# Ledger of designs, part 10: VH-VL binders against q09564r761to987

Target 1, 227 residues: q09564r761to987
Amino acid sequence: QIGVSGSRGMKNKQCIRQVRVENTFGFIDGGSNSYMSSSICRFMTSYLKENVSMDIRSILLRCHCELGEEGERLGASVMIIRVHEKRLEIASTGTMSAAIARNQKLKMIINGRYEIDDDEYSRIREAHGFVDEENRINGVIGSSRQIGHFSTFPVVLPTHSYRNIQLNEQIEGLIVGNNMIWNMLSIDDLNSTFHNNRSPIVVAKKIQDQLQSYDYGGNSNILVLRR

## First folded at step 4 (VH-VL; framework fv_necitumumab)

Design b13
Fold by ESMFold2-Fast, scan of step 4:
Structure b13 (fold): chain C 227 residues (1-227), chain A 123 residues (1-123), chain B 107 residues (1-107)
Amino acid sequence: as target 1 above (227 residues)
Amino acid sequence: QVQLQESGPGLVKPSQTLSLTCTVSGGSISSGDYYWSWIRQPPGKGLEWIGYIYYSGSTDYNPSLKSRVTMSVDTSKNQFSLKVNSVTAADTAVYYCARDLYDYSGEYAFDIWGQGTLVTVSS
Amino acid sequence: EIVMTQSPATLSLSPGERATLSCRASQSVSSYLAWYQQKPGQAPRLLIYDASNRATGIPARFSGSGSGTDFTLTISSLEPEDFAVYYCQQRSNWPLTFGGGTKAEIK
C-alpha cells in the first residue's frame, strides 16, 4: 500500500499541482504562474492515461514541448516518480529534491538545485546568460535546468536528472519537496517526522507546520510517499 | 572478516543449466544493508552484472539475461545461488559472487568479491 | 541502459608517473560511480565509491573526481603493483553497468 499526500499551503499555492495515474506520480511547480502548472498538469494527466507505460523521461520532455507561447518566458519544475515493486524511478528538472526513507534514516536521491560548477558557468556565459551570487540565472531563474524558458535557449536547458533505484522491504518511502523544505528543515527533523507518523498526510502537514513556525510564508510543495 | 567463495561445476554442456553457489563466511547474509550479486567476465573481456538477491528472497536480474537466470538464497546455510538456463559458448566466463553494500540513497559498491570460478561451456 | 565508455583502452607508463583514466556515461549518473582494480587471475577490488571516496585500505595515491557524465581516476605516482585493468561502474540506474576497462601497462 502506497500513500500519497501533498501539504496544503497558502492561497498562492494554486500554482502547484500533483498528478497520479496508477503507479506514476507527477509534481509541478509553476512558480507564480497558475496557468503554466495547470497546463502541464492537464497535459501530463491525459498523456499518462493514454501512455501509462511510457518512459517518464519522455513524458517530461513532452511536457516541455507542449508548453506553447507561455513557455517562451515562463518555466516550471517537474518531477515524475514511478513506483515499482522492486524499483523506484524518478525524473526531475528544476528545483525539487527527493529523499528516500530506510531504517530510521533519510538520504537524498535527487538534488533539485543543479550545481553551477566551472563547466556549467562557462556554458551559461558562452550562451550569453549570467549567474548571480545566489546561483540564479539572468537574475530571476532558479535553475539552469528546467522546462520552458524557450527564449533563453540554450542558457536554460530542459534536461533532467534520472534515477532508477533498487528497492527492498526496508525502504519505507519518499519525501519530495522544493528547495525551501531542504533549506529550512534539517534532515534529522524530517526523518523524525516521517518515522513518528504512519499517515503520509500527517507527515506532510507536520512538515508544513514546521515551515510555518520558521515564519516561512513562501511557496512550498511537499509530497510524502509511504509504503 | 567477511569472505565469499564460489562453488559449482567448471564444465557445462551447451543447452544445459549452469548452477553455482556462493558461501558467505565471517558475516550474516541476513543483513538488511546488503544485496548479494553475481557478476561474470568472459575470458579477455569486461565485467557484466547478472543480478542480485536480498535475504528475503527478493531478486532482480539484468534484462539481457532475465529470461534465463534464477537466483535463490538459503539464510540457514548462509548461501546464495545462481542458475543460468540454456547455456551457449557465450556464457563461458569467470563467475564472481559479490556483496553489494546498499546505501539508503541507492547502491554503494561491490565491496567484497569471491575469488571467481571459471565455467566453460563446451561439448 | 546506461553505457559506460572508458578511455584510453591502454595506458603505457613508467613507475613514478601520474596516470589519469577517464570514464564517460551516456547519461548523468550524478556521483553514483565506483572504480575497481583487477590484476591478472584475481577478482576486482573496490578502489573508489561515490565518485571520490577511497575504499578502506586503498592507498592515498588513488583519487577519483567528476560528476554527471565525466569521471576521472588519478594515480598520482604509479607503483609497480598498480599496473592492472581498471573498471568504472555506474550505480545510479538499474541495470548496473561497467565500462570496458583501461589497461595500465608498463612501458
Scores: ipSAE 0.342, ipTM 0.765, lowest interface PAE 4.2, mean pLDDT 84

Design b14
Fold by ESMFold2-Fast, scan of step 4:
Structure b14 (fold): chain C 227 residues (1-227), chain A 121 residues (1-121), chain B 107 residues (1-107)
Amino acid sequence: as target 1 above (227 residues)
Amino acid sequence: QVQLQESGPGLVKPSQTLSLTCTVSGGSISSGDYYWSWIRQPPGKGLEWIGYIYYSGSTDYNPSLKSRVTMSVDTSKNQFSLKVNSVTAADTAVYYCARDLYDYGEAFDIWGQGTLVTVSS
Amino acid sequence: EIVMTQSPATLSLSPGERATLSCRASQSVSSYLAWYQQKPGQAPRLLIYDASNRATGIPARFSGSGSGTDFTLTISSLEPEDFAVYYCQQRSNWPLTFGGGTKAEIK
């Protein structure tokens, strides 16, 4: 049994949506706009039902292409996970990261592109964009790599990270979260919470409580997927 | 410390099955922290990953070998083995076994010395 | 599968010189890249994991850099024992794949 749960902070709420079709899971973070996450969720659900075996990278790209007029000014972070008997596929764009839980340990398998290195700064500047003191693109956008934001092309690109990794029976699940979770909590703290609690809802809630214990009441979206 | 040692016949005839064993010493194969892999290197060429096995018996193989490979593990002997069916001259290579630090650093941290297998009539 | 391309195939240098070896992936592998050294008649030896972390016992003259599709192994000052074949390996995606190797040889 695969269990999925989400948790949110009380301040600066973000709308995160989950999709499940057979062995494929989608996680969508529309930032401050819940309609964007809802739109992507509806499209992804419909597309996956009709194309259940489609390459998840193609699905992610199709989500970008099908955004319509909303995609001109709005965007989203999207992660698609497909569970096979012997391997795990993940395709991701935006600020979400994922860690895999295996034999009582957590290891990062996707790191969101929330930090801008020198090469990315140069690319953005050459494309006539800018990065502010809070690492926002053009003063408002949270990541230089995510779907949507057609009007900023080629400043914001819909490029994805993709992994296809070995899966065995010792893999207990994943934690997926936005960048604030990974910035504020250590992997060791997250590991302890995941392995000391069997319910994915309880894990997500306890991670949220840990964030609040550090006086953080803002953007925090946590999804726990468990076998 | 932990050491890996390959063993098996150095000469195999075309169309036969190549069988190799890797013996692990100085540490347990029953560790949840590691996968155990086979890698081969044809003479004068580069490295090719063949497959993984976990101590539970879970395996996955490089699809380029077209399902000709099978791995098995014997935890009581601290060994894991490779079989390659229907061999041809293209299977002539040095075969290495290796420990895979899947949980830590994701690399092959310990390698056997390698064993040359020649496929010839 | 992800194709790994190493360049140059052969690098001819003298002891004391700086060596830079390139490894490129056909698609992004993030930082999930390892470097191995192989001397004639020997098994490969792990040098670098996760693109930039030196394995235990590896001298400080070896360093790795890069992310995404472009990676570099640097040997700041070649010692005689460093003349060997070097392989990169992507660890991002199944199946695991290696580059074709770069041979560092003395001039």
Scores: ipSAE 0.015, ipTM 0.626, lowest interface PAE 8.1, mean pLDDT 83

Design b15
Fold by ESMFold2-Fast, scan of step 4:
Structure b15 (fold): chain C 227 residues (1-227), chain A 122 residues (1-122), chain B 107 residues (1-107)
Amino acid sequence: as target 1 above (227 residues)
Amino acid sequence: QVQLQESGPGLVKPSQTLSLTCTVSGGSISSGDYYWSWIRQPPGKGLEWIGYIYYSGSTDYNPSLKSRVTMSVDTSKNQFSLKVNSVTAADTAVYYCAREGYDYGDYAFDIWGQGTLVTVSS
Amino acid sequence: EIVMTQSPATLSLSPGERATLSCRASQSVSSYLAWYQQKPGQAPRLLIYDASNRATGIPARFSGSGSGTDFTLTISSLEPEDFAVYYCQQRSNWPLTFGGGTKAEIK
């Protein structure tokens, strides 16, 4: 059972896309650039649909390699989820996050790169990049790990996080969202919404409504999976 | 200064392929700052977006037409083209090519060709 | 797809009068909305992008407002050249979709 909800903010023209092909779900966030960043989202959407059988650990890097000229200065955060009968695979680059609902609690399993730790900071500096006061890379890019941005390699890398999760009876579902969901709503709020509603569509809608009630002016994309 | 001009046959028989070309003048199709689209308008009706192409060859099509439509770009001739397969009378329309301008920061069609009427008839 | 509904279908007014044209989306399009003007036998012309920004060369009498699902194009004082069909267009989701149009005609 899948529930999907999304909204676009007035203040920001981020390109955010969701894709579903068979048992594979994709989430693409092209950042806060003008409409040019939407070209990356369109390409990645098509690439995902055409390569649904590809190993998800490979798909993000191969997509990166096939971006062409668009990837020179543009990029996106991408999360891919593949649902199997007894397991769940997640591959992610950039600022998107996922939390698993297990045993009446939500726990983050993919955490977007909001904080740049000492090791990552050292890597960026050694690659001749810099991190500014706003945690932007070279004053412009929102994450040190994204698809695209060829001109900033190896400061920005297309490497991904990968999780393979065994589905057992304790696992109730998954919440996936872009960075604004996790910044605006607490894990406790999300947990309450998830467990107080059986329908994943209703959960996703209530999360979107909560974001709007806090006068959130940015883009959001939410997927809720419930067993 | 930038202008778009459609060209192609005005009459196409049912089941055949409709082929149109848009020629860009006064500016480069390979500038990197623009997307290039086709939009159609059946006589007396509203506008329907068909799809876009970027100078790299990257495309996206209206899902209602995706199985029948292909676009291509020829940067050496400063042109982009539309092919619609297996046409029927429902494909009779004025076909426009249009540019999406980066200055708008959105999918706005800031420059349009004059349009070319394509009639599908035996 | 997002369905765009424009009202009224026809607006009959005299030069000098204020025109108000409505556009409603079946789901939120935030501010990703444009307005176009089309005269008989001509291609559409961009008037407004991002709900409220005038395109280059568009007279100040044209203004756009709204967000989410409800949008308005206002012409503060109609000139003879303003009698045309007006289309709204959303860019929030693919495919891009247009409204059915509002025809502004002389009373």
Scores: ipSAE 0.000, ipTM 0.417, lowest interface PAE 18.0, mean pLDDT 79

Design b16
Fold by ESMFold2-Fast, scan of step 4:
Structure b16 (fold): chain C 227 residues (1-227), chain A 122 residues (1-122), chain B 107 residues (1-107)
Amino acid sequence: as target 1 above (227 residues)
Amino acid sequence: QVQLQESGPGLVKPSQTLSLTCTVSGGSISSGDYYWSWIRQPPGKGLEWIGYIYYSGSTDYNPSLKSRVTMSVDTSKNQFSLKVNSVTAADTAVYYCARVSYDFGEYWFDPWGQGTLVTVSS
Amino acid sequence: EIVMTQSPATLSLSPGERATLSCRASQSVSSYLAWYQQKPGQAPRLLIYDASNRATGIPARFSGSGSGTDFTLTISSLEPEDFAVYYCQQRSNWPLTFGGGTKAEIK
């Protein structure tokens, strides 16, 4: 069995949302726009209620299309996780990352930020966008791959990464978080916190406390799944 | 090379269920890299996407057909199937199965089966 | 549903001529557009994906261009085997939709 828990960062903001329908979990980070995360949460919940087995990549695509149909100009990072008896599916776009806990170690399995190599940089420039020193797009957008962002089309594209992972007895769980968690905390520290605490909610709370000790003023959205 | 082959009856009576199977050879249907799809083409007309299925059983259907369509997968036989219920003359078409390649959210169909004509007639 | 409109419906040309086929989406599809070739009695064959990427084994005379709502497939010099029906398909928006097709025929 897998236990599930999450936490918010030091600032109590509504720009980050979580969805759960049966064995499917969604995480939506609308940045500074709580309306975007709320709208995507509503779309995702509706699709999952209509068909609980709907392909999670199709859910991402449908949410992107609905933002366009409603004339939304902004976008969001989204990660969808589906837990099966023998498998774990993850689809992600934007800045959220995920690490799997296995054999007393943590390994990144989704690296949230799309890499801006020479080809991607050229594509963005040809589309009349720019990349700053923090790898933000047009100075504000955290990834060149997110749903929505129709106002910057085709600078930001709604592509996603997908993993389908076999679950076995060695796998102890999963940590999912927004990019600041992975930038401020080492994988070794996260590994120690995960393996020294059995409760998923305690793990998430301790990660939040570690971020607070670094005087992080932003939001953190942490999901911990444990066997 | 992966190949797909459609099979099923070529004639179906109105109001009955159309049933087709696609057999995959040269590769496993249990690959996480692909979806498996049905597309149809009425005689002299264009292509209409019906739906796709992942080997886990996850499905998505074209909304115009969703109320009448069911897809299933049999990983032990390396096959996936299509059922269209309550058929009418409008369902007369060549039915293709195809592999759906996914790369960074881009979905395209390659390879395709050869197609099978299904005629709905009394 | 995004409506894909192809023009012209029929294109009459001679071998050796340049062919330009148009595909227009009712809403932006970014670069997520594929082109297929279908010969009589055969399944469609993928030519171009992601608007401009040539599929494996496709001759260099085929090229795709465009983004957003307006796309073109260009055949730089028609060969006899290129006379076929061509379909565009948008790949990013739900549900997946195809254009009505352009038939390239000999004059």
Scores: ipSAE 0.005, ipTM 0.480, lowest interface PAE 13.7, mean pLDDT 82

Design b17
Fold by ESMFold2-Fast, scan of step 4:
Parts: structure tokens; sequence; C-alpha cells
Structure b17 (fold): chain C 227 residues (1-227), chain A 122 residues (1-122), chain B 107 residues (1-107)
């Protein structure tokens, strides 16, 4: 069986939402706006119930298209995971990353920040945007690829990363988290926490405790899936 | 070191089932790090992936062929097999078995058999 | 499925020349791309994995580059044994797909 658990930082707890419909899982980080994450969560849940087999990339793009007036100035990171017996599908936009646990190891399968290489930097500049020293877009936006931010188009684009990978019985689970988790904790630390604890909620809580031990008090979103 | 060898009939009649076996030597098929695959190549054309099998018997097939393909594994003989039903002239190809080092998609088919030509003809 | 397109279909060069082979994916495959070499009558052999890493035993003259949708295999100075067909393969998404191949032949 698959277990799902999440943990949130002390700040902005209500801006992070999780969705589960059958074998599809959604994770939404609306930044500092709880209306944005709640609106996307309600839409995704309703849409998935009516369209349980819809391509997860299409679901992600529909979340972008169905944003109302708030989408003009606000945005969100979204990751959708669909678990099959033999495959894992994952679609992501924004700043969340995912790592898979297999054979006592943990390996990244989605890197959550769209790489700002020379080509991407030039594209943003030509669209009259700018990238700061922390790789934020226009000083505030965490990724050049996420949903919403209609007023910045085409600086911020709702494009996604997508993978469809094989699963086997050595796969023990998955860790999903925003970029702060991956910046503050090593893969080795996360691997040790995952494999030393059977309960997904205990894993998520221990990761949160570890972040706090490094004096990180900001927004964190951690989801752990375990077989 | 590890070697793969295909075996099976070189000629199959239209509408019949094509059956091939791959024998693994120099290493165990019962390894969690590998999928075992079949790839085919029609004369003068490119490569087409057919499907995977894991040592547990778990399989996955190319959607273009899924309705006609079955794979199986025999860990005691260190072998895995391919069956393609209802063959036509379009199934004429060199069939390769290969070891797929699987690391979340990152590696590749690192060891291949020599290939076996299967001709579909009356 | 992800469609892989290789160009040119045929590349005619002399030994000692540099070869540049292109592979394009219909959607991003990140860096999850492999290159294989196939000589007449032989099975393919792995050259490059993860876009730029040489497989064990592959000479330094072979190098891979690229990410996303655009990839290149470079042979810095062709040896006689390098005249073969080269295939790219995306590893990012099921089902696995190959390019149509580029044949490197002697002028």
Amino acid sequence: as target 1 above (227 residues)
Amino acid sequence: QVQLQESGPGLVKPSQTLSLTCTVSGGSISSGDYYWSWIRQPPGKGLEWIGYIYYSGSTDYNPSLKSRVTMSVDTSKNQFSLKVNSVTAADTAVYYCARDYWDYGEYAFDIWGQGTLVTVSS
Amino acid sequence: EIVMTQSPATLSLSPGERATLSCRASQSVSSYLAWYQQKPGQAPRLLIYDASNRATGIPARFSGSGSGTDFTLTISSLEPEDFAVYYCQQRSNWPLTFGGGTKAEIK
C-alpha cells in the first residue's frame, strides 16, 4: 500500500495544499496567498473526480487556465503525481522537487527550479523581465516556469517538467518538497531519515524538525509517499 | 563477462506466434538493478523497443505492440522470453535482447545479444 | 510517445575529420539521452549515457552534449572503425523511443 503524509512550516501553513483522487496526488504551493492554493485545490479535486484518467499535464495546464482575477498577479507551484503498478508519472511547474527511494538510496527525479541558463536569461530579458542574484524573477517570483502571473506573460510561462518512469518492487517511496528542503538538507540526511522510519508522517515530521535545527523558520512543504 | 544470447526459429509463418528466448550468462538475471528488454530492427530500418521484464515477472510493453506481446522470465534457467502473436511480414526483423541498467531512466542498454533474424514468410 | 529525430540521415566524411550528429526530441527529455553505435551485422553498443557521459571503454574522441530537446554527438577525429550507424534514445519517458539513425560513411 501507498501512504501519504505531509508537513508544513510554521509560517504560511494554509498556502500549501494536497489533493488525492484515486491514484493521483496533487501538491500546490500558492506562496503567501491561501486563496490561490485553495482555489487550485478545489478545481483540481473536482476536475480529477470527473476526469480520473486525464493526462496529468493537461490537468496542470487547466489549473493555469482556470485561474481567475488573482492569476493576474499571483501564481503557484504545482506537482501532480500518478502512481501505476509499473510506472510513475510526475508533472511539475514551479519550485518543488521530487526524489525516489530505492535500494537504500535516494535519487532526484524532478528538479524543481527551471534552469536559468544563458538562453533562458536572454528570453526573460527580451520579454522585459529580470533575474536577481537569488534567481528570482522580477525580484519576487520563485521560478520562470509556474502557473499564474498572467500580467508578466511571456516572462513567466506555465510550462511543466514531465516524467513517466518505470517502478519495480525495490522502490520504497518518494519524497516531494519545495526548494528550501533541498537547499538546507543533504540527500544523505534525507535518505537516512526515510530509511530509518517506516511511517510517512514520521519521516515528514523529522525532516521538518531537521530544518528547524538549522534555524530555518520559513515556508516548507514536505510530502512522503511510502509503499 | 555478462553475455546475452538469443535463440529461436528463424522462420515463422504469417498469423502464427513468434517465440524467442534470451539466455543470460556470466551474471544473474535475479538482480534488482536491471530490466531485461527486447528491441527489434527491420531490415534497413531503425531500432524499436518492444518491452521490459523484471526478474519478478513484472512486464511493460510498447503501446504500439502491447496487444500482441508477452514476455516471461525463468530465473532458474537465467532466461527471459518474447512471444509476438499474429505475426505479419511487418514483424520481419533482427530481434535483440538487452540488459537495461535502470536508474530512474538515466543509464541505458549496456549489454546486447548478437541478434537473431526472424523472417515472416509462408 | 516522444518522437526522436536525427539529422543528417547520412554523413559522408574522410578519416581524420570531425563528425557532428544531431538528435532532437519532440518534448524535453532533460539530460536522459543515450547514444548507440551499430556496425553492419552487429548489435548496437552503448557510447554515451545521460547526454554526456562516456560508457566504459569508449574512446575520448566521442563526446555528447545538449539538454532538453537538442542533443549532439561529436567524434573529434574519425577513425576507420567509427564509420557506422548512430542512434539516439530518450530515457526520460515511457515508452522508450529511438531516433531514425545517422549513417556515417567514408567519402
Scores: ipSAE 0.475, ipTM 0.801, lowest interface PAE 3.4, mean pLDDT 85

Design b18
Fold by ESMFold2-Fast, scan of step 4:
Structure b18 (fold): chain C 227 residues (1-227), chain A 122 residues (1-122), chain B 107 residues (1-107)
Amino acid sequence: as target 1 above (227 residues)
Amino acid sequence: QVQLQESGPGLVKPSQTLSLTCTVSGGSISSGDYYWSWIRQPPGKGLEWIGYIYYSGSTDYNPSLKSRVTMSVDTSKNQFSLKVNSVTAADTAVYYCARGLYEYGDWAFDIWGQGTLVTVSS
Amino acid sequence: EIVMTQSPATLSLSPGERATLSCRASQSVSSYLAWYQQKPGQAPRLLIYDASNRATGIPARFSGSGSGTDFTLTISSLEPEDFAVYYCQQRSNWPLTFGGGTKAEIK
């Protein structure tokens, strides 16, 4: 059997939202803007209900196209997960990451800690953007690959990562979270928490508690899938 | 050392069912670490993954083969089998059985049988 | 499904030369790419996994590189036994797909 749970902190100004329609889960990180994350969440929920069989990559791109005027200066990281009986699909843009559990180990399968390589740096510069010492785009944007930010095109692009993973007996589960989780906790810490606890809600809660032990009182959005 | 060996008919008539068996030696098919697959190669062409079976009997198949394929496993004989229904000349290929290692969303085929040529003709 | 395109279809080289083989995916596969070698009358043999990691027993002259949609298999100095067909495979997107192959043949 498959179990799913999530956890949320209380003190961060970051606006993180979840969507769930049937077997499809969406995660939206609108940064510091609660309106943007709420607007995308509302749009995505309606779109998924109307287009339940649509390719999740297409849904992510349609979210970008349908942002309206708010998309000119605002944007979001978005991850969409669709769970099938024999497959797991993930489409992601921005700073959210996912790791898969197998044989008492965790491995990243979507990495939102995107390192700006030489090719990406050259692309940004040729598009008249810049990367600061904190790896932010134009001093304010957390990733060169996000939905929205129309005014910076083609500096910030709505391109996505996509995985279509066979979901079979070797997969123990999945952890999905915003970038602060992966920056503050090691893969070994996350692996230990995942494999020492059977309940996905207990795993998510223990990860949240560990984040707070590092004096992080902000929002953490964690999905744990257990088989 | 683990070895795989295919067996089956060399010739199958159009519209009939192709049946192949793979025998695993040097290791147990009942290992939870491995998925057992069939992969085919038409003469002079590339490789096509057909499907897998786990020792529990759980299967998944390439949708390009539609509903024509079934696999089964016999853990007491350390064997797994492939059936392809309603064959045509397009099913003429060398058929390989392979051991699939699935790690962290990745499929790799580390051990292959020697392959068996199946010709579909009247 | 993800379509894998290999180029060139045939690569004619002499022993001792460097071989460079390309594999392109129709959409990003991150680093989840494998390379196989197939000699005439034989089954494929795993060479490289996770784009750049050599499988056990594979000689150091074989190396893989690339990420996203563009990948390269390099053989630094061809040995006589390296003349074979090479296939790339994307490893994590269902259904599994292989490239059409590149045949490395003696000039």
Scores: ipSAE 0.011, ipTM 0.586, lowest interface PAE 9.3, mean pLDDT 81

Design b19
Fold by ESMFold2-Fast, scan of step 4:
Structure b19 (fold): chain C 227 residues (1-227), chain A 122 residues (1-122), chain B 107 residues (1-107)
Amino acid sequence: as target 1 above (227 residues)
Amino acid sequence: QVQLQESGPGLVKPSQTLSLTCTVSGGSISSGDYYWSWIRQPPGKGLEWIGYIYYSGSTDYNPSLKSRVTMSVDTSKNQFSLKVNSVTAADTAVYYCARDLYDYDTYAFDIWGQGTLVTVSS
Amino acid sequence: EIVMTQSPATLSLSPGERATLSCRASQSVSSYLAWYQQKPGQAPRLLIYDASNRATGIPARFSGSGSGTDFTLTISSLEPEDFAVYYCQQRSNWPLTFGGGTKAEIK
């Protein structure tokens, strides 16, 4: 009974991909490069099929290691979600965020872009990187923590966030999206859209329509999982 | 003011079943906003989470204890209970019941019972 | 399971002094960390939730900070009633786990 749906902003190429094997869901945003998202999708699907219970953090790290030459200059945001009867596991790196939806509330469980506090700023500076006014690394990279970008090491690190959260009967699902969704739309509007619409496809489409109504034509992904 | 109160035998013989009840007053156990948990503390040692129950009867237990632990809820009496099977001296502890505000583990155990000492000996 | 390590095990201070208690997680718990105070013969009492938010009724002298793996509970000026055992608890990953405790005692 878990439904999966997604929608995207305007894209010239397919840079965003989804994986589903059993109770595990993968979401990959390769930014401007469709080859990166395609390669990670292939690797992740293979790993999950070979061992459906493989630790999702291990899968994420293996995807980083498999990037080859593409990983020298390119990177990706990756989120892996595993749904259990009583628990939800999420491993994430990059700029994607996730919120759990339950009766009348939407609660963030993964906040995307790694926070650049004073310590992180100093680390990046000492590694000879720089942070711009929009918190992009070297003027281009969306997060100081994501897979790939081998040539910038140790400026960009392939570290991940991991949550293992208890679930109850009031949990209806979750919304996954890049940080533009969370910056442009209020949590109250997202909450209303989720709880007023049963279809995950309809929820994702309505959120995308709201983004476009603000004249946002950039790359965004919206993924909705519903129990 | 919501209050929790543990009750049950203070002495249990080895190999028997330890049985405790927590009575909730000043508020309803049938709230979707809360899990209800048991935590224990052996004398002179730290805290160990045992498990939780939701008012619907849904439970989850610490893996270290899962094979020996059962929780149940009685919404008509505003109570939830703990059973620990096949007890040994290692189960000697103060047992607390606690309310866990449900917001995906970002909150905490905000209300605790006073605790009840259970000694396993004979 | 996530292992929580508290240091020091015992902290000997005088009333009026600042207390700093440390809690470290074996892996990142983001901000999903709570602090509890336990006085002899009493149940634990919630002090701080979500790493830095003070619970209802907790005096302003208590503050929490940190994220990821390193967390601190600070008592700006110890009152006699603050000499107790303090526990941290991670709320990020199942199963829920507590630190071993730090005992604040009078010097």
Scores: ipSAE 0.030, ipTM 0.652, lowest interface PAE 7.6, mean pLDDT 84

